VH-VL binders against Uncharacterized protein ycf53 (ycf53). Designs and how they scored, part 35

Target 1, 237 residues: Uncharacterized protein ycf53 (ycf53), of Cyanidium caldarium (Red alga) (o19887)
Amino acid sequence: MNRIRFISLILNLDSCDSNIQEYSRLAYVHDLNKLMDENFVSLLLIILKLAKNSKRLQPTYHNVYLFNLLKSYALSEIDGYVLGHFSRGFVNTLMHYKNAQYETLESLLSANNFFEANKFTQQILLELAGEQSKQRNWMYFTDVHSINHQSVSDLNHLWELYSQGNFGFSIQKRIWISVNKNWKKFWKKIGWINSNSKWLKYPGEFMWAVNAPPGHLPLFNQLRGVYVLEFIFDYYL
Below, E stands for the ipSAE of ESMFold2; O stands for the ipSAE of OpenDDE; V2 stands for 0.75 times the mean of E and O plus 0.25 times the DockQ between their complexes.

## First folded at step 17 (VH-VL; framework fv_amivantamab_arm2)

Design y5 (from w5 with heavy chain S105G; at its last look DockQ between E and O 0.04; V2 from the best seeds 0.00; counts 0 for: pae E 15.4 > 2, placed apart)
Fold by ESMFold2, look of step 17:
Structure y5 (fold): chain C 237 residues (1-237), chain A 120 residues (1-120), chain B 107 residues (1-107)
Amino acid sequence: as target 1 above (237 residues)
Amino acid sequence: QVQLVQSGAEVKKPGASVKVSCETSGYTFTSYGISWVRQAPGHGLEWMGWISAYFGDTNYAQKLQGRVTMTTDTSTSTAYMELRSLRSDDTAVYYCARDEWFSEGDFDYWGQGTLVTVSS
Amino acid sequence: DIQMTQSPSSVSASVGDRVTITCRASQGISSWLAWFQHKPGKAPKLLIYSASSLQSGVPSRFSGSGSGTDFTLTISSLQPEDFATYYCQQYNRYPLTFGQGTRLEIK
C-alpha cells in the first residue's frame, strides 16, 4: 500500500469495492513502517481533523480500521494534540452520538474487547427499554416498543464498524432473511448452537474475536422466545 | 453427571397446595431453564410451564395460570413448583426437566418424577 | 394451541422388527419436534430433537424424519429394552404440547 492510496482510503475517496478481510491481509504483508514516519502521521492527522471540521467524513469499515492503525504510530506531541480531537472515539466524533455510553462502547470495541462490549451492549439495551427492564435484567416483549430507532441504529453501527462488517444486528438480520427467517437455521449460521443443535454455553464456548461466524455478536437473550429480536429486525433496522 | 432429584410423593386433599422441589447438580444451574411436565394416570405428558434459572422469570400454561408458581434458589441449585387449590384431576406424576440455554423445549435431562395424589 | 396426534396408539412387535410411529401436527411446526421414550417408573428420555437429530448416547437404530406437519420415528431393529411409550413433542411455539403417546409392547 502507498501513501496516496492510504490517504484516499482513510478519506473514503476510493471507489474500489474490496472486502475488509482482503485489506487486513494486504496490511500484514506490507511493512507498515515504510508508510509511517512522524511527518506522514502528522499529515494524516491534520487531514483527518480538516475533513472532520468540514463535515464531509463518514466512518466506514476501511477508515475505522486505518484510523486504529494510525493511532499505533502516532509518536509526537503534535500527533497527540491533533489526535485529541478524536478523544471521544473516531465514530462518535464523526457521527455526533449524544449518548455518553456509546463512547465507552466504542472504546471497548476499538480495543477488540468484544466480551466486555457485549456485556455493555446488554446493559445499554436494558436501559433503553426502561427502568423496569433494567431492574429485572431482561425485557418483556412489550418493553421493546420503548426503544427508539436511532439508539438501535447507532448501537448497531458501532458493532458493524469495529468488527470489519462481521457483527451487529443488521448482519444478523441479513443472515436471518437469507435462511427464509428460519430461527433454527439462523442460530446455527451465526454460531449460537453447535452442529448437534445444542446451545453454546456462555461465556466460554462463544468466540470473542472478529474471526467468529458472521453475526455471532452481539449476543441476544432468546430465553423468552424470539419476539424482541424479530421486532428489532422488522421495525428498527 | 447431570442430575435432577425431586422431592418425595405427596397425598393431598382437594383445596390444598403442594410444592415439589427439584435439586440439580453436575452443571451450572443458572445456564439453563427448568420446565415442569406432568402425567395424569391414563393420560399423556402435559407441559405446565418453565422458569429461567438465570433471570427468575416464568411462563405458565394458560390452563394453570393463577394456580401455579415456579421459583428457584440459586444458592442450593434448586427449582420449585407450587400448585394451589388442588383438584382430583391434578393427581399426576410431576417431572422437572432441564431446558436448554434458550427455551427450546427439547429437554435433555429429567427428574425422577414426584407422584401427587389428590383425594378426599 | 398446536395439537399433536400420534399413530398408532399401541403396537405389538417382535425383537428384530422394524417399527414406525407417526406424529401429525395440527399446523406447521417446521422441524421443531422432539421424540421421547418413557418407561414405567422412569423419567422420559430424549431420543430425537429437531425432527431428525439423534441425541447423544441413543442407539443408532432410532431415527426420525419429517418436516412441516408429518413426522416419523423409526426403530430399525427392535430390541427387548425398547418396550416403552413413545411421545412426540412440538416446540415451535408455546404452549409446548405432546402427542398422546404410542405404547410399544414386545412379544
Scores: ipSAE 0.000, ipTM 0.410, lowest interface PAE 15.4, mean pLDDT 81
Fold by OpenDDE, look of step 17:
Structure y5 (fold): chain C 237 residues (1-237), chain A 120 residues (1-120), chain B 107 residues (1-107)
Amino acid sequence: as target 1 above (237 residues)
Amino acid sequence: QVQLVQSGAEVKKPGASVKVSCETSGYTFTSYGISWVRQAPGHGLEWMGWISAYFGDTNYAQKLQGRVTMTTDTSTSTAYMELRSLRSDDTAVYYCARDEWFSEGDFDYWGQGTLVTVSS
Amino acid sequence: DIQMTQSPSSVSASVGDRVTITCRASQGISSWLAWFQHKPGKAPKLLIYSASSLQSGVPSRFSGSGSGTDFTLTISSLQPEDFATYYCQQYNRYPLTFGQGTRLEIK
């Protein structure tokens, strides 16, 4: 992928996400960041504006990354545009999410604050599950079905987009299935237990960055049972 | 109310084994874990290990690997800590404590302690 | 392993005094530090968690501060029942480790 191809993705002229391995894509995205210059940034902003105005701008991994990259330059023109058109967040704006909590979550994810994003995700799920779950600060597997399907999908989408496809319930489910739904193998593969099958210590031994293993986040407390996560996998994804 | 009640004092000879119990009540046993901590005379607190009540998964302090076994009985909401090949420096008061692995407020409830004396 | 070092090892103080105990971690532990009070013949008692959060039922004269590697427990006005040994504990990573303790005795 090069600059031109990146631009084509923004304009929805090309879709390469399905053809690029997750880790390779992450590495490429990181390297691309080093190739940015002022002229290219200006061009990208123009393209972003045009894409937005033509309603062709989509919340893809690359577009989310581009948006965050542009924001990182802290140019007045970019800041003004973001404030005027994406004050609720890039994805929230494009997807028309209605829950204000998702704006907060997106803010955390966009800041690569995965630790707080994880905590906040748990809170969101409790609230979505109902007042009883919220009050006891714990979700029962029987509460999972009370959550709106679109809400879980949206949560998953935010995690996937801001992790470049590395995190989210769908990623976890895919990995879970790949190990024949063996929980122990699943936990090991996503890095919740070590090679000796011992649980990592929360939170310091967990990785709160995009370089964590696929499916590493969001975390779920499995020590009270696996059924909540299983039900999320089966019912919503 | 949450309570952790430990078994009584033990006197053992070197080379013997001791098994201390910690009976819990006032909360859902399988929703938490149990950590064990000991204090030898004239020394500070030492973490021994942790066990998940639901799965029985354990993590022991390295210095105790091979000599310690933590178990749980969900039917009685009781945690057990067995220490084998006892030596004099194992003389200590042993504590169980409620330990929620995933929370930020661990060790909020403790047993009353069990004195284990190892002497010839 | 993360080593926890408390200072001082012992301190003599009078009722009403302001007492400060420090704890240093050998590596960064963010805010995952707890303070315990331990009296002879009794179980340790949790006072502070997450470096600065007061455990329910603990008097407000106890407070904790710090992050990273340096932490402080403060008793604003010492009461007779506060004479005990105090321990810091990191629970950021296994194995969990305690400081060596600070014995607070009456002057």
Scores: ipSAE 0.831, ipTM 0.927, lowest interface PAE 0.5, mean pLDDT 91
ESMFold2 (binder alone), look of step 17: mean pLDDT 91; pTM 0.921

Design y6 (from w5 with heavy chain S105N; at its last look DockQ between E and O 0.81; V2 from the best seeds 0.77)
Fold by ESMFold2, look of step 19:
Structure y6 (fold): chain C 237 residues (1-237), chain A 120 residues (1-120), chain B 107 residues (1-107)
Amino acid sequence: as target 1 above (237 residues)
Amino acid sequence: QVQLVQSGAEVKKPGASVKVSCETSGYTFTSYGISWVRQAPGHGLEWMGWISAYFGDTNYAQKLQGRVTMTTDTSTSTAYMELRSLRSDDTAVYYCARDEWFSENDFDYWGQGTLVTVSS
Amino acid sequence: DIQMTQSPSSVSASVGDRVTITCRASQGISSWLAWFQHKPGKAPKLLIYSASSLQSGVPSRFSGSGSGTDFTLTISSLQPEDFATYYCQQYNRYPLTFGQGTRLEIK
């Protein structure tokens, strides 16, 4: 990856290779340190500031990933810029999400802490479903009706963006539809049950990394039936 | 108030079967699973398997596969464990315990235990 | 199957003593380990989950540590009600397996 291509991708001005994992692996291994010198970093930060201030920049799978790569380069100038302009997180800042808890969720996702991000997602959903669900620590099936549509959409957007399109309720819904809404085929395809159709042991048998099966995360407890997840798929996505 | 109340002690001959019940109260039965754990005299704890109350899905310890059947009855909020082809080393106290598929701290409530004695 | 080995098999101790029990897994289990207390005639009681998290209602004199394959349960100041058998239990994967137990006895 050259400097012009990096700028185009982070600003979402160019067609992106669908194989983002291969693309990013090559960029990280072969070219990132060659791209990044003091002058290019300064230019890139100016460009990002201008794009942010114009409100033209929208988060995508690719620019979220590239922004995280930029942060991982660990120059003090980058760190200062991130603290000054993206303290709420890249996606939160650009999308102006209303729920303050989404700042914490984004922080966990950006750090690739999918285990804690999953736990925090469950907590957010319980709080959205009402005080009784939060205190009980599980959602009674009628509680799902209290959840705001936009809140679910925003939650899902963070999961999609920080997983390069691999995770999120929307990805799960697409897979569920692709197997003609057959729940057992769906669970197997997203890796919640094994080849013998046995439920995996939480948390140790689940995969807490972006290379998990498509739709693997966030987890949703099926022990209490399929109603809540089905409602989310049908009515909130 | 969560309670798991098990059926009474049983005495069986080798080759027979036993079915232990675990009647639950104080919580929504179909919202949790049930694990079964046993302890033979002079031995430690042994996990036998797990059943989902909602779907009836099971996962049995391989040692017991083919000899054990776990079931539930949602109308009575009761879980059952049947062990067949009994041997003398199946003599043990059998426990049911509440289990949640999606939890780091399972086995929060246990039944009082059921002594099953297998003697010729 | 993941084998869990406890040490020691038995401990004699006095009220007020600090007691340490160790547990080793035959392969890595991250932090997915629980500790149970078991008294004769009673059901087992969950003390510690996720290697170091104290279960609600358990006295703070109980603590756990470790990750990977090596884990420790510590009772900081032994009380009369703590004389029991203690089991570690892995939940990294099925089948769930327990250590052989450590019997804590009055000296």
Scores: ipSAE 0.681, ipTM 0.857, lowest interface PAE 1.3, mean pLDDT 86
Fold by OpenDDE, look of step 19:
Structure y6 (fold): chain C 237 residues (1-237), chain A 120 residues (1-120), chain B 107 residues (1-107)
Amino acid sequence: as target 1 above (237 residues)
Amino acid sequence: QVQLVQSGAEVKKPGASVKVSCETSGYTFTSYGISWVRQAPGHGLEWMGWISAYFGDTNYAQKLQGRVTMTTDTSTSTAYMELRSLRSDDTAVYYCARDEWFSENDFDYWGQGTLVTVSS
Amino acid sequence: DIQMTQSPSSVSASVGDRVTITCRASQGISSWLAWFQHKPGKAPKLLIYSASSLQSGVPSRFSGSGSGTDFTLTISSLQPEDFATYYCQQYNRYPLTFGQGTRLEIK
């Protein structure tokens, strides 16, 4: 990967990158980080600004990563631009999310705080499911149907974007299907149980970083039954 | 109100087995797990293992592997802990406790304890 | 396994005293540390979870602090009913492990 190719990807403004295998995205991101210097950062900022001004900027894996990478340099020009144009969050701004909770979630995800993002995700789902679910602090599978479809889609989208396609309900569903919807195989593949089919201890034995296995996050308590997650897979994705 | 009520005291000989019960009420049994903890005389608390009430999945302390079996009966909302090949150092008060796997607030309710005495 | 070490093993105090008990983990456990009170003939009682969260129904004179490897239980003003043995417990990873206990006795 070189700087020109990266710029090309940004300029294409494509939501899909067919040239990068999903499982190699982290390596790709790592290589991009090595290309960064002050001059290149400035150039990327200009490109970002142009893309936004043209109303062509889209929330892609690349653009989300680029935005976070630019923010990490903490330059006054970048900070000013972010404050002026993306105060609600990169994705929230571009997608026009109306739920303020999604701003908080995006903030956590952008900070790679996946642990808190996971907890907050559970909270969001409970609230979306209704007051009864919120009060008892867990959902019945029957409550899942009360959740707005777009809300779950947006939630999933945030997880996918900020994990470079590694996390999210859609990723989990894909993996679930790939193992013929066998829950035990699914849990093993995503790292919720070990090779001996023993449940990992929450939270210390789980991985709270982007290098976790695909589908590892968000976590769901399935010890009360698998139906909640199953319904999410079946009806919202 | 949540309650965990354990079976009565047991006196066993070395080599024997003991099965302690923990009857639960006041909550959805299958929505939680049960951990077992024991305390030998003059010693501290020792975690023995955990069982998921819904799936029946278990995780035992390594030192007890092969000798301990935890089970549940969902029809009676009762958890059981069987300890085999008893020896004198198994003499202890055994406790069951409600333990949610996906929680930051475990062991919020306990049984009253069951004294198991192993003596020749 | 994660070893939990409490200090002191025993402490003598008077009613009204401020009491501090320390627990150290052999490795980082973030904030996944609980404190229990145990009286003879009774079941252990959860006092603090997540290192600093007070369990419902527990008097506010009890407080917990710390993260990583070093944790502290504090009783701001000791009451007669507080004389007991206290245990820390990590629940970050299996197996769950307890400290050896701190016996709080009346001076």
Scores: ipSAE 0.837, ipTM 0.932, lowest interface PAE 0.5, mean pLDDT 92
ESMFold2, look of step 17: ipSAE 0.674; ipTM 0.858
ESMFold2 (binder alone), look of step 17: mean pLDDT 91; pTM 0.928
OpenDDE, look of step 17: ipSAE 0.831; ipTM 0.931
ESMFold2 (binder alone), look of step 19: mean pLDDT 92; pTM 0.932

## First folded at step 18 (VH-VL; framework fv_amivantamab_arm2)

Design z1 (from y6 with heavy chain Y109H; at its last look DockQ between E and O 0.77; V2 from the best seeds 0.74)
Fold by ESMFold2, look of step 18:
Structure z1 (fold): chain C 237 residues (1-237), chain A 120 residues (1-120), chain B 107 residues (1-107)
Amino acid sequence: as target 1 above (237 residues)
Amino acid sequence: QVQLVQSGAEVKKPGASVKVSCETSGYTFTSYGISWVRQAPGHGLEWMGWISAYFGDTNYAQKLQGRVTMTTDTSTSTAYMELRSLRSDDTAVYYCARDEWFSENDFDHWGQGTLVTVSS
Amino acid sequence: DIQMTQSPSSVSASVGDRVTITCRASQGISSWLAWFQHKPGKAPKLLIYSASSLQSGVPSRFSGSGSGTDFTLTISSLQPEDFATYYCQQYNRYPLTFGQGTRLEIK
């Protein structure tokens, strides 16, 4: 029966308009490795392929994590074939993102390499903001107008999914609003300044793991002003 | 080109204060921070602290907390470091250096240094 | 505060020699370490950042390695312009701290 719940989570069959239920996620995370053997992994991969082909499968916090776990068990020829249907990455395959760089970002996020994922997110944003921002290697405040809503949404979606909802611009916006848009309270709540209100030293004092404060990642340089992030929050989310 | 040009050498008595300037050019001043580093004769480099040019936020080495003040003047793109209650062991060459924050390569550009001599 | 200890304190070498300088942190700093070259009367110059990444414009004879607490700067074939004092510096956390320096002398 525990395997039945596992299948229902991977296919989003828990019959909730929001697939977010805190209790079920905690139990799910702790028990996953007890259920896995080669045959069950192969079954799950075939089920995922069929669900993908039906175009009804949507990525969730849990099935993203589960897919990453299944990849470690795919040693047989048939498992390799099934995994080939997700060669662009699980989320990229299901969402058909247009920017090829999102495949690289997903690869970094799936490996829990949040440090490199953060750096790569900045590269993507700079390229979206235009050639001058790319050459300068930082975004002048008016360059943010060149970034469109869909690009921000796609970046945010990847960060949310691979952090179990802990990271992303949308979580940051929610926290920012919860402190009445007060930037210093926001920075403290997401852990960019410490309890003494001092900026953390990049990169060593930032937390590069899912147990960081909610909204901690992706980082966004505030020491060049707040306009760019404020614009993203107000107009792109 | 990025340049950091510091004020000239100073000679001070113990108990006095010194204020070293660091005038910057060739980049957007408010987009970076400034760190201050000193070297006493016969000794290695010592980080003193830094200041964000945009917000004026600071972080000082604990050893100097209470004796150092770092400020900026955005109208002249100039950073300042003031060290108070000078002692003879504060004799050093004082450097300003640009800090990019969110960058892995700190201190990519430095001022030429300012010799401060504290003697009776 | 994180203490940075360099070894040796000085080294005497000839042009063309391979030189190795080590740096030990009092606690783990991952790879957040830089190497600087410092000549009398000049500002320090960044050589290596992130333990092993070569700064733009620095000759490829300089290389860095290490992570955690133990780090190494290597000059593969010493040139006349390389005689200087070398410092490691951690940027894992504030306060930023430097090693005491290694003087590279001609002989």
Scores: ipSAE 0.658, ipTM 0.851, lowest interface PAE 1.4, mean pLDDT 85
Fold by OpenDDE, look of step 18:
Structure z1 (fold): chain C 237 residues (1-237), chain A 120 residues (1-120), chain B 107 residues (1-107)
Amino acid sequence: as target 1 above (237 residues)
Amino acid sequence: QVQLVQSGAEVKKPGASVKVSCETSGYTFTSYGISWVRQAPGHGLEWMGWISAYFGDTNYAQKLQGRVTMTTDTSTSTAYMELRSLRSDDTAVYYCARDEWFSENDFDHWGQGTLVTVSS
Amino acid sequence: DIQMTQSPSSVSASVGDRVTITCRASQGISSWLAWFQHKPGKAPKLLIYSASSLQSGVPSRFSGSGSGTDFTLTISSLQPEDFATYYCQQYNRYPLTFGQGTRLEIK
């Protein structure tokens, strides 16, 4: 176990390969986490405290993962600190989100409850889009423009962070572009339709875990048209 | 008020085809899908398949693959179900029902049913 | 395919009785189960969705419970208009599948 490298990642001291090696590093961290002892966990807590106090703590993939890992340890010191400083959620606290709904969403994502997170995301979007969308329980593309850019960005960020870059609108857009904006290819790539181009059944045929295909979540019902998601891709990201 | 009105009863010979219509009103047709369900005499309900009204994408029960075709006409808000190579065991009451892919409350509205009798 | 098995296949009851019908799925379907009432010559009627949610307009004497593989439809006090055939349906995965039905008859 390379604990020094781990600490370097936490402190963002090893950022030279962040764009290329991030996923590999996260996988490495994941494997190492199983080998961490109580002493190392205590050290990580100290580092977390110091990083927060120095305002150097950033909401990155590895920091989000590390925070969740720390929370998984039933230590009174961790619990006390988390409740005292991150009761609203790790990302919500660092990013100073004001909407309480984002705290709930983060809680769901932190618990790897992607199913409920997905449902809640839809609700948030409807509410942000306006009363008519909420009443219809469906967004029209004409309603989407009412959502402010920051709100969509924040939603995307939460999904991306808690999925280690696997989920979110930005990931979906990237994949969409990679297939030349071909919707059928896009849906197939992200696993919304099967190899026979048949729509999967919601919810049981969808994957509600981080091992789902990139861009698999959040789900968007496109059977009524692709305009809403296209608008999100084009104007918010 | 949401309504689904189906075409009248049909009598067909074995080997023939039947096309049942389901005219919808009271809601945005293209915002939903349509599922078809049938009931043979003395049997239970059987899901046949569904169609997305907007895209026309379909998913058929494997048992009916190759023999069934579901279509929609958005201009008339009407769904169609064609069953080919009819057999005696296709004798049933056929129902259309409103069905949405993302909804947890599907099949909330049904057509009145269409009796299709297949006999020599 | 997910197999849905109802029990009993038929039940005789009197007005005012409490009636319970069970449905078992061959695999976990979470809460994605619906209950339908079907009378001869009429279209099936949705009673319960999401295992326990009462459809709008359905009398409160109907209730649903269960999750995973075992589900129950309960009629707390049977009324004359409740005599019909009842079906459970899973909509967790394609193909959608129904139970074989439970015929509720007058005793």
Scores: ipSAE 0.814, ipTM 0.918, lowest interface PAE 0.6, mean pLDDT 91
ESMFold2 (binder alone), look of step 18: mean pLDDT 91; pTM 0.916

